VHH binders against BTB/POZ domain-containing protein 2 (btb2). Designs and how they scored, part 21

Target 1, 284 residues: BTB/POZ domain-containing protein 2 (btb2), of Schizosaccharomyces pombe (o74778)
Amino acid sequence: MSMNSSTEISQEPSIMKPVSSISSFVFNAGFLQGTFSDTTLIIKGETYHLHALFLGRSPVLLQKLIENNPKGDVHYTIEVETEDPYVTKESCLFVLSTLYCDSPRIPAEVNVCSVLAVSDLLGLDTLAFEASSLIEKSIRPETMESVIRFLDPNFEGLERLKMGMYPRFTSGLFNKAIQVMYNTLVSNWNTEYARLLCNLPFEVIKDLLESDKLTVGASSMARYKLANEIVKMRASFRKQNHIEGKGDESVVLAFDEGSRGIQLVHIAPGAESRRKIWKATSVR
Below, E stands for the ipSAE of ESMFold2; O stands for the ipSAE of ESMFold2 at other seeds; V2 stands for 0.75 times the mean of E and O plus 0.25 times the DockQ between their complexes.

## First folded at step 10 (VHH; framework vhh_3k1k_2)

Design q01 (from z05 with A103F; at its last look DockQ between E and O 0.59; V2 from the best seeds 0.00; counts 0 for: pae E 2.5 > 2)
Fold by ESMFold2 at other seeds, look of step 10:
Structure q01 (fold): chain B 284 residues (1-284), chain A 122 residues (1-122)
Amino acid sequence: as target 1 above (284 residues)
Amino acid sequence: QVQLVESGGALVQPGGSLRLSCAASGFTFSDYGMYWYRQAPGKEREWVAGITYSGSNIAYEDSVKGRFTISRDDARNTVYLQMNSLKPEDTAVYYCARDQGDFSESDYFDYWGQGTQVTVSS
């Protein structure tokens, strides 16, 4: 493929960029139409009729093709097993189609999180990292909850958040998300971030609100008020959704360096119970 | 337009170290992630390492993880590859490349430099 830099007139010369390139033919006749397909590929119960020559560009699929030892059969049948919910038919179609292309690009219409998942599954490291790079660049208040869920879909906690489900490619995304939150929390805590803040682990909320990197208003009391509103929002969320056994959270004023004048504290389950008993036994 | 100039390749002994540099121009460097690739004679060009535009996320091909370190200096529009514990199989021409930047429907030419030769032999 080339650019025609010498053609700037309304009547174009007869020599133009080829429309029917070999890559276009391979994609249309091969991938889309399945002409002369020699392989049945099964991923998560979905079946794809494709070509071993192109599938071999995936290290994972190549290994399965080599291990497939047909008994005089010229047709391959290979299977890739996964329970990953991000591996979808749509993302598999897109990622498999990239094996039929010279320089694939990830368009806005695909779910990049699912592209990363399928790319990792198939050993397509460049595409997986490209997807991760695009996810990182798209982190903003409107996408934050989706990114955090992608990193920790099973609510495992901080250590999973730091690595994500595909740690080779996602281990930096959480730190980037936190850095974006430092600049956007004050404007979004009760709107775009409300549900996210209710579901984040306490240690993340504590580190976020105590951080010198977070700026809240003109006075130290502004940070105390915001932290209290968030803690109250989290408590209301737990009550509204009948979530028990998580203990209590509170905000206290502190004189500690680096804590910005506040400290968030967590009162473990059981201590909460003894607090309630003490109140009931108070003498007038 | 876009220019990528690799340097730092040399002949080294097994177990040795090298630092590769890639000087970038013709685009806003801080908006793009950067990759290192390598190509040995008779082999396909293979991805070696990547660093995102912010530097917050880094990944390596498995055979180089723990031995190679990618980094970037946005003030100098430069990406680096520190290579330690070099092995004969690391012998290749090393190229840097730019990522796609953001979601785009427009086609770009792939931008490659001339590469820098790394040779590991006793």
Scores: ipSAE 0.565, ipTM 0.843, lowest interface PAE 2.2, mean pLDDT 84
Fold by ESMFold2, look of step 10:
Formats: C-alpha cells, structure tokens, sequence
Structure q01 (fold): chain B 284 residues (1-284), chain A 122 residues (1-122)
C-alpha cells in the first residue's frame, strides 16, 4: 500500500520520522523549562508559565483562552478562580503537567484527593475518575477519616457525604467506605475510627450498628455493648467539645427486629420525659 | 498479556439503542476500574464513562449522561456500555480501557483494542 493510490504516482514529501523522544522534549523543554511559554495561568494566586496549545487540552482552560483578549501582545493571561482547599500548588503542578503527556500516571507521592479536585476544576474527567478509583482502593481504617473528611469537609451531613464535593466522581465513595467499615469497625472503633464515629451523622451510626452486615460476637448482647460504647463515646465527645443542641442517643434491645437485636434511638433536644435521657443531658 | 476486545458496534437509526461489550483477559479484572472511550473522525479520543473496580462508583461525560449506562460483570470479565437515545453525534469508534490499578504498580500502559464502530445515521 502506498500513500498515493491514484493512477498517477506523486512523490512523497520528505518528512522526518519522529524520534521516540518527542514526548520527552515536550515535557522537559515545554513544561519544566517553560521554553517559549505564551500563557500566564493564575490559580489561587499561584502563577504558571505554560503553553496555550497544551492548556487547550483542558476544556475549562480552552474556553478561557478563547475568551481572553491579550493586551498589546500575543501573550495570554487567564485565571481560574476557586476557594477549594484541596486545590494546592503541588496538585496543580502535577495536573497541569499531565497536559504535556500522553498517558499520565498518578504517583503515590501526590495527594490523590487534591488531584481529583484540580482535575474536576479543569474539566479533566478521565484523570478525575482515575483519582476517584485510586481513592476507593485506598480506603482503609488508617485512611477512612481522611476520605470521609474529603467527602464532607464542612460536616454538612448525610446528603453531602453521599455525594461528596465532586459528585460526578465521588458519589460512590461513601457507600464503599461504609462497606469497608462493616469489616473493620469492631477492631478500630475506639482507635482509628474514634474521632470519625463521633462526627458521623446519627443516621449513619444507626444504620452501621443495626446492620446484619456488621458481625459483632455471637449474640445481640455483644452488639448492644459495642453500640453503647460508641454512643457513650459520642456523648463524651459532645460534652468535651461543648457541642450543644444535638439531643441524646441511646441503645435499646429490639427482640422482634431480626438478627440485629438492637435499635439506636435519637432523642431530640428538649425531650425530657425520660429520666435516663435527662440524666445523660445534665452531666457537667 | 493484557487483551481488551470490544464488540457490539453497528449501524443504528437515530433514537435507537445498542449495547457494547468489552471482554478482558490477561489481568485480574476485578482489581481494575474500566473505562469507555470514543473517537469520532478528525477528533481526539474522548472519555465516555468509567466504573470503578468494585462497581460502587460510576461517572459519565455530560453529553451521554442519562442515555448511556456502564456496567460490569466480574464473573465474565466483561464491561458493557448500554447506549440509548442514540444521536448522530455518537458516531465513533468505541474503545474500552482499564485504569492504572494501584499506586504500587511501577509500569502503567494503556491497552487499546481495535475498537468497535458505532454509526448513527438514517
């Protein structure tokens, strides 16, 4: 097969066959050295001297380049505004560098949550989902609090937890985190999970402790004791941190509720009809 | 040897439906997330959808959201793309790919098959 299949043969122009190092040159001379940069990019007060051709691989940056009208020369100045605390200089450098690569890999040395945040900001859906997949695989007792905080950094509650701050890419992470907790709660509730359990919404704690997916000893009494310890820990946390207006929590045996055998009960603020709840709220 | 084989592409009328399959071999399928990409003539290959290794998290490119559904069957080592309400703009070669795995892998290489052609035209 030839480049020209017509009945009249034309000569192929002399075009150099690319050396396998063109990607290396682009990355080193372009990204690292900034050779012939034509764009000043500003993200959260940090300045990056880069190239419109490569930045245009981001849909977000491409739109800003199209809208930009340089004053007095061909140099672009564009800004991406964000208050997102996960958007950091280190993560911006990494994500921007991927625009100069064909098949980037997210290394362990960068904060993958911040990579997701920057990737979402720049419309880099593949990299954002890659980051989300890595976060999911990394969910362990040691990382659980960090993952949950990433999903709901301002403690907004269950609805935020279920979606995360980047819903297109994080909506499944909370469910996975809960699945991991079913297998790791008993060994970690008073250690790695202690602060996390104190800050989780009651509805999450109730579902977690009542679920048949959670195995606690051989009987409902073991589950009852664990649930009481966690409720006590949460109450102590609220007292120690002067958290008011949350009401009280208790655990009751539930003989007619299948294999779980317990029920967690939340008593709204101002419900003082039960002596047990009254004493729990009046301790100083 | 990693192998990804896409199938199910066809000529379909606008508004029609099509289901793509990607058979995977040469790696532990359940350890990896899977993606669908597409490449229209004269365009760069673009991400369409992703599903994580456990299936607990799924995402779509905005123009296909609500019309396409990605799913996986770990027993069959297969990822699917159900495409409904097809539009002429969906005409492309569709490819599947796997994610990078975990942080401990020193080598990362995207494997691409031959793809499967989807054509939406009357």
Amino acid sequence: as target 1 above (284 residues)
Amino acid sequence: QVQLVESGGALVQPGGSLRLSCAASGFTFSDYGMYWYRQAPGKEREWVAGITYSGSNIAYEDSVKGRFTISRDDARNTVYLQMNSLKPEDTAVYYCARDQGDFSESDYFDYWGQGTQVTVSS
Scores: ipSAE 0.537, ipTM 0.839, lowest interface PAE 2.5, mean pLDDT 84
ESMFold2 (binder alone), look of step 10: mean pLDDT 79; pTM 0.791

Design q02 (from z05 with D102Y; at its last look DockQ between E and O 0.75; V2 from the best seeds 0.00; counts 0 for: pae O 6.9 > 2, grease 24.4 > 24.2)
Fold by ESMFold2, look of step 10:
Structure q02 (fold): chain B 284 residues (1-284), chain A 122 residues (1-122)
Amino acid sequence: as target 1 above (284 residues)
Amino acid sequence: QVQLVESGGALVQPGGSLRLSCAASGFTFSDYGMYWYRQAPGKEREWVAGITYSGSNIAYEDSVKGRFTISRDDARNTVYLQMNSLKPEDTAVYYCARDQGYASESDYFDYWGQGTQVTVSS
């Protein structure tokens, strides 16, 4: 620097320095209490009494404020429509509160998947990517099912899993989950992963169990046994839950020169339905 | 102390390319995601791209998707931004940032380096 600080100081106008408590007042009186609110925001039937100035920090909410009250009416009423089950009241409260803060941080107590969903809905890209980064860091056997369910809550299949429900921020999470599973499957397949493995698409199970990145003992027999146990578990799950018309799965030993492996095969549906038609006709 | 040093900014013609670098020190680089931000004169700082700690997930702001590529080199503690098909609207000071983790961790996200100036002008 080396500016003439003493001269500048002696000529500075007599004004108040910034009060360190203004951010606390804004958050408590403004966000928490709704003091002087000018906006009624509706998300999934929940109502929030907030302030257009702060809501305008969301590009999505700013657009709605402009569209729904372009002439600067004294009160805004705006709605954000969604049927996303991850958009919850608790996560909306947290994400909306970040609009009243300079340096928002995601607390450990909040559902990070829901924070991602609300952040994406409101166009808060930094917060959404921060949430996705935390989800990725959290991928463990204990959390794997909830992460996979978050990526594909409606069981749409492999293409949904690869992108997730918020592709801008979730497209890499499935690949990371698979990498974690390569190192944790053998110890967790019948415990933490049991329900997950029953619900994953066959293509995912096949690729996982056939991969050289998966280590299963010293021989192809260990891999064969594990694959058969998982296929059997999946079949029992379908029977217990009345999931029909999916065909059958099996495991065969696959051989190439100098080594042995396995192959998972899917047996097309229809053999059971053809047999039922024949049996019903023959009894009448 | 966490340090982030951006470099590689220059004056280029529209349609040109630049590669920005961000050298990181003072933390275990491979444990953290990294972001690029930019700030044009008179505008707020905006997020441009992010890459997670493992590199498995990458995201871009819509206006740069397909033109910019973020990458990381954990051996050199460096994150990169390859910028292609540059437009005058890309003119800004570019900053890198480390992910913050949960709120119970230190608050290093709000500290930025000096940035590197990118100017796209005919």
Scores: ipSAE 0.448, ipTM 0.798, lowest interface PAE 3.3, mean pLDDT 83
Fold by ESMFold2 at other seeds, look of step 10:
Structure q02 (fold): chain B 284 residues (1-284), chain A 122 residues (1-122)
Amino acid sequence: as target 1 above (284 residues)
Amino acid sequence: QVQLVESGGALVQPGGSLRLSCAASGFTFSDYGMYWYRQAPGKEREWVAGITYSGSNIAYEDSVKGRFTISRDDARNTVYLQMNSLKPEDTAVYYCARDQGYASESDYFDYWGQGTQVTVSS
């Protein structure tokens, strides 16, 4: 094969020093160093010196950049307002850094719940869903309380738990948590789940303990005893922490389908203090 | 070898419906969440929908919510995208993708199918 048709290279090098890859240069010089930044971004009082071109990859930040066009100056100042306690400096830093690269991955050392919160705030749907998938995979007895608190941080109740605070990405996490609890409640009710069970809405406790998906020994007596221990634990917790206005809870034996031989009863606070489900006039 | 094969793309009129399928092989399908993405000419790929490994959590991009439905069949190693009320702006190559997990625990290569063309024009 002659040299004019060969792929053999015999030329002297044309470039003396290699430059970093475009992605590495953008991340190091742009994000890490902030060189030639044109935007001051403010989230929850924290200031970030960044670049409108990369921030524009967030639909939310792009809209704010468009709305706040410079008036004779090429510097943007934009603010994202939120009271969300899960929006943290560490998670903002991570999520903002993903705008400077093509294939972001969530590292194990960041709080995935906070990543979801910031991703949702900035309209980064892929990252938000990846975070929700990781949260789902992490649901186990030792993480259950933190997941439930993430879904309902203000203790609003069952309807909030079902949706979570970011419904597009958190709807369904509560159902998964309940599925895990069916298999783990008996072994963890007085340990890993103790505080969680004290703080869950009564409706959730009732559904858990009455469900045919929960197995507690071979008899309704075992389930009755477990349910009474949990109700007693909840009552002691409310008294110890001066929590009032929640009414009374009790467990009664029941012989109706769907109740697994027990029924949990809630007596609302007020003048209606005498509701005895098992009350009978017979002494037989 | 990980393989994702999309099918079901077609030319349809506005308001029409299509069902896309993605057959997966070369990995344990039930361990992974699955995504649908699309790429219109001259645009970057954009996320359309996701379903978690267990199927218990599902999310959609706002412009397709209420019109598209993602589902999975673990017995057939297949993820689906039912697309209803199709609009011209839905015209794109649709890609199936697998989630990657944590960076320290995941494969760093993106796994995409070859794509299937959906064209909505009258």
Scores: ipSAE 0.157, ipTM 0.643, lowest interface PAE 6.9, mean pLDDT 82
ESMFold2 (binder alone), look of step 10: mean pLDDT 80; pTM 0.806

Design q03 (from z05 with Y35R; at its last look DockQ between E and O 0.79; V2 from the best seeds 0.00; counts 0 for: pae E 3.7 > 2)
Fold by ESMFold2 at other seeds, look of step 10:
Structure q03 (fold): chain B 284 residues (1-284), chain A 122 residues (1-122)
Amino acid sequence: as target 1 above (284 residues)
Amino acid sequence: QVQLVESGGALVQPGGSLRLSCAASGFTFSDYGMRWYRQAPGKEREWVAGITYSGSNIAYEDSVKGRFTISRDDARNTVYLQMNSLKPEDTAVYYCARDQGDASESDYFDYWGQGTQVTVSS
């Protein structure tokens, strides 16, 4: 009778087979297939059929769900409005999918800048900071222009560059980019950095070229020559692209005790009036 | 075999200060950003602060900004959370975590230690 215990065991392969994990069902049936969706989410005119339970993991979407249906209706329609060009359908789809996951990972095929933009829009701080960390890690000569454009897509200038478009998560990226440029400018100024240097604000170019963190050579003449080449390149760029009203730029040798440096000078529009400053200044 | 060991949690009075430490091993610490989370009883784990691999970028959850400071010491493979002006609402188990690494990383899993209990009396 001891050996006959197996007779009492029902062997039904379907019942005894492992069931898919809850997380696998949630992601595949819920997110990918939209099974039992109860919410129409609209972002920049794109429609997503999703689930309020999971969308509520976003503080931003939770607030909209509460506001849209204070009485607890069965179906939700919510909209998130934005003009941000980095908010794309592909990045929205990825970021929304992370609400259905325990341990989301930002894969290499996704535009990380767009992930940051959508994560910030939806209040997903962990994912936004993860995206910012990946962007920072990617900063090198061949990516520098795209990172700088992401920080200041509308060419607003130095203050925007310092903050980026998502200042909670991007405020340190410009300083990191500058640190990388100190070590890579000399070998990349006329190649990978050429267009970037032409588009950077004068104040950034001045600080970069005048900094003692930038090593060019043993004398101020080496730095002077490099700075002149960059200033010439910027002037040619402005002429080729019919950019006017920016004034002129020049490089002069600047002397202090023990150090022979350079100074970049911006000559604002109306240099003719400035050329007479010594007369006006000396008259009381 | 990633290991993260949090320490420094204690019972403190409101307005007090505390410094948490997280000792990391099993990976090249300087290649990864580090983060702090906390979990109060009956609540979900929430992100508190993060610092990137180089230390160039730091971010905080709004309720702790100005009171908490995250830092890292790559020579000691340690991330810190300096907590000032503590409030009863800061009572939680605090956990550290690393980020996913770069976009080419093939293996990324949440790695959690035991955490360290911070209790702010009322």
Scores: ipSAE 0.579, ipTM 0.845, lowest interface PAE 2.3, mean pLDDT 83
Fold by ESMFold2, look of step 10:
Structure q03 (fold): chain B 284 residues (1-284), chain A 122 residues (1-122)
Amino acid sequence: as target 1 above (284 residues)
Amino acid sequence: QVQLVESGGALVQPGGSLRLSCAASGFTFSDYGMRWYRQAPGKEREWVAGITYSGSNIAYEDSVKGRFTISRDDARNTVYLQMNSLKPEDTAVYYCARDQGDASESDYFDYWGQGTQVTVSS
């Protein structure tokens, strides 16, 4: 009886059985060399010669490829516009290269914040969340200022800090940063955190220094002294950098209902009537 | 050896709910973020939700946001996916996965279990 060609599939017919990865050829000849590129991609003024087949793995780029080819044109020119300073050529190259790979890994030498920015821009949710996870794990005194700047690069304030610039992936990072500060503030306030504390919104400083989660010595006097030093440092910073319109900050002892016996007080410029209300809670 | 075992998949009607579990072993669970993916027949495996190692940051794919909730229980080495308001489009095999670990780690491994089948039909 002769064999049916359909049954020969289960018997592993004699055809080329791959030993090495086609993925290596695709990455080297395709991405690195640009062999047979069919797409000119423009991001933030930089030009990339790539392949629609692989770019289509990005939902954002796929949509642009579809829109750019209503008549079945053989060459694509697509553009992604952004003013985001974290979108850089180096990070675009890395993120675009992941479209040519299975299961990409973010290596230590890339700027993870920029990887997150480009991944979000291109709709690459898995890679964006991987980047966010790495940022969270890296939060420590030495990195804190750069993480906070990444969350609020334009100094918009507390509401921006809580969301970050990519809320789907960054909305939890500020809370984690604050949790790390509770354990590291006392040892770092005048060193690693000095510039950061000067630039943080008053509401953040107040919540941080009044919180039960912050331990400062064995007494309210230690907390009072630390809070005064930070307030003085912030005032000196504003004077040295000609920052105006921020009003005054002070620390008072508070009895009952207050945060462990201290309260940070902010008086907006020209708010003398409101200053009277605030002074009614002062013991000094 | 790293093992991830998904469970809780079932046949349900549209609008129904399911809770998936992923039991982890072979690594320090609290050091890693966890993810859920799904794969419908003939489609690529797609990210659904993620939770960081501390639980402080959580993200969802847009089509499941508001319907699905990811959570973790470090004492039980388990990650969960609570799925509400299920739709026929949610029919897939669901997989959990561990994140890549620390950026300084040299190992490049994806660890997947067999997955658990979720079928939403009437």
Scores: ipSAE 0.561, ipTM 0.841, lowest interface PAE 2.4, mean pLDDT 84
ESMFold2 (binder alone), look of step 10: mean pLDDT 80; pTM 0.802
ESMFold2, look of step 11: ipSAE 0.417; ipTM 0.780
ESMFold2 (binder alone), look of step 11: mean pLDDT 80; pTM 0.805
ESMFold2 at other seeds, look of step 11: ipSAE 0.569; ipTM 0.844

Design q04 (from z05 with Y53W; at its last look DockQ between E and O 0.58; V2 from the best seeds 0.00; counts 0 for: pae E 3.6 > 2)
Fold by ESMFold2, look of step 10:
Structure q04 (fold): chain B 284 residues (1-284), chain A 122 residues (1-122)
Amino acid sequence: as target 1 above (284 residues)
Amino acid sequence: QVQLVESGGALVQPGGSLRLSCAASGFTFSDYGMYWYRQAPGKEREWVAGITWSGSNIAYEDSVKGRFTISRDDARNTVYLQMNSLKPEDTAVYYCARDQGDASESDYFDYWGQGTQVTVSS
């Protein structure tokens, strides 16, 4: 009765509430077994027997439960339509299970990109951002192509790459990927990055290779040689895969006081018949 | 071991501004993303904003987008929330939290501070 709540509270750190025996029962009997389920949820043709009380923690599902309650029924049937290939049964199971937990974690064995997709679909912003944070931590040469493909699966170009398919949560991932490439391009351009570099928009390749953040040997000649090898690799890829109408790419030396660099040049389709050779120029 | 200490909460008038701070200790701050949450009386705790470990990706709840700004200072192990154009519906206890870390690790607790009260009223 004499405890000062203000002083005691300010000194002792808060901790998360522990998982209780009730929490374990709810998860096992409720989520895993569907005991006393009152809701049939359908996502992409898959059926889940779940509980409106827990599903209501999703803003998207709550709205559908409210709309699908004729007040005389004791059972809900709700459907979430999507054609998103990242929405899978495995990721739906994981994300739905988080509605039965106080503080869920995304474990290593789940597909984090698919977790992000389902979380966005269901309006679970915290989980979606957790997933994006994990994707960002995972950006390395061996994962780079899959991350870039996740951002722009339909090859729409630079605008899509900058935003991703879930802009609220993916808009920073491309910048991080580029930062990683500055430090890993030289060692990986013809191996881990080979296919990626062939599929990236010219604007991205140009910015990468012209950037002072990229270190290629001790001289502009090393950078020039690397850029030529990448341009030739891209041209061979387009030829081998019958990709037409993209014009040509080339690399020229650029001069200015105190610095010697390169410039990547794109020759638009049709302009090839009137091609003009320019001397190296400064662009600063 | 992990400690998060929020500060900067106050009573302000509508349209006012506040800057919240969260001092972190007990872990390598630069390895983790940081979040702000809030909880109004009778409501579920609501995620407000997040910033990734590198600072390169930031997201906001729709109701605060354009008004709030999250930032981090890794040298001081601190995450901030600049709150502008405050509205009565922003009244809540604000908490900071860290993200889960890398996917291979598991801990059994989310770490929360005691929060800092923000009250917007005229």
Scores: ipSAE 0.409, ipTM 0.786, lowest interface PAE 3.6, mean pLDDT 83
Fold by ESMFold2 at other seeds, look of step 10:
Structure q04 (fold): chain B 284 residues (1-284), chain A 122 residues (1-122)
Amino acid sequence: as target 1 above (284 residues)
Amino acid sequence: QVQLVESGGALVQPGGSLRLSCAASGFTFSDYGMYWYRQAPGKEREWVAGITWSGSNIAYEDSVKGRFTISRDDARNTVYLQMNSLKPEDTAVYYCARDQGDASESDYFDYWGQGTQVTVSS
């Protein structure tokens, strides 16, 4: 039977449980206790005993219920397959419970990233966007690495970071994260951001450090020194973790009209023996 | 008390345009994301679009993508819905709503204004 966390008391009535509304009865007797369940739902090998009427509020589950007719009885068996590591038993239980509620809220104790993943899987657009809004509100130095990992869990690179794993709802999160970094990088680069900066694609580091939206001290030399420290930190990280064949990174002075004053250069594998290349004033 | 006041609904011919406004009060507008919903006669209330508190993330229901644009003006505590290429299927009462805020906020209940009627008919 499908049950969720609820208050359990010892002096229960012998006939009927007092209920304050039909909504409370539906959630407690229906979702938590599985009374009169008519559907076996399987997600990632986990089984849930639920009700087709409420599951039909999910466009994805409704389609599966329509496609799968039981043999002359009223019982449904439907399966949703996914390899998404953010789809967990805990998050599935929470998201499925919202189908039995009016105006659900995402509480602090659930993993909001996992709620977004399950909401997207089940076509629950409002809940997915609510989850993305909460993630965006949580972006700060101490949460930044976990947010970036959520956007690109397999280290696919910049194009994945820009869109995230659920593009309809995550496409704006990376840009917001970068905006926060512009205001917090100088104070956090060697502390809260140290590991994050080592794992970000070179293209992201280059754009971040070359941007005039980033303010570093009173002079262009302060920016050059910070960029060198970050490049050295990244190189040390690759050495400590035995990451080879990725080439070298360096920082050069850039004499162009941009407000950057520096340029980060990546020397591809097999080109490390060449001298550093000074770029001219204009690149088009 | 949270107050949301929708305006700008009208009768319009197919292919026309309308701009809806939602004036907000009773909360710090810049801390919350905002949504537009619509409800056609005999149908459930349907989410149309959302914009996050910073404005950096926006999403639309599939049937309105490319035709509707949500935006916000934090100086005026107002969220907008620009509706272009209107179709008869867009006929509904349009409502704005606020997101849940921080997860630490308890006792949140949906607050809906009176809505604004949009009718698309020949």
Scores: ipSAE 0.450, ipTM 0.806, lowest interface PAE 3.3, mean pLDDT 84
ESMFold2 (binder alone), look of step 10: mean pLDDT 79; pTM 0.791

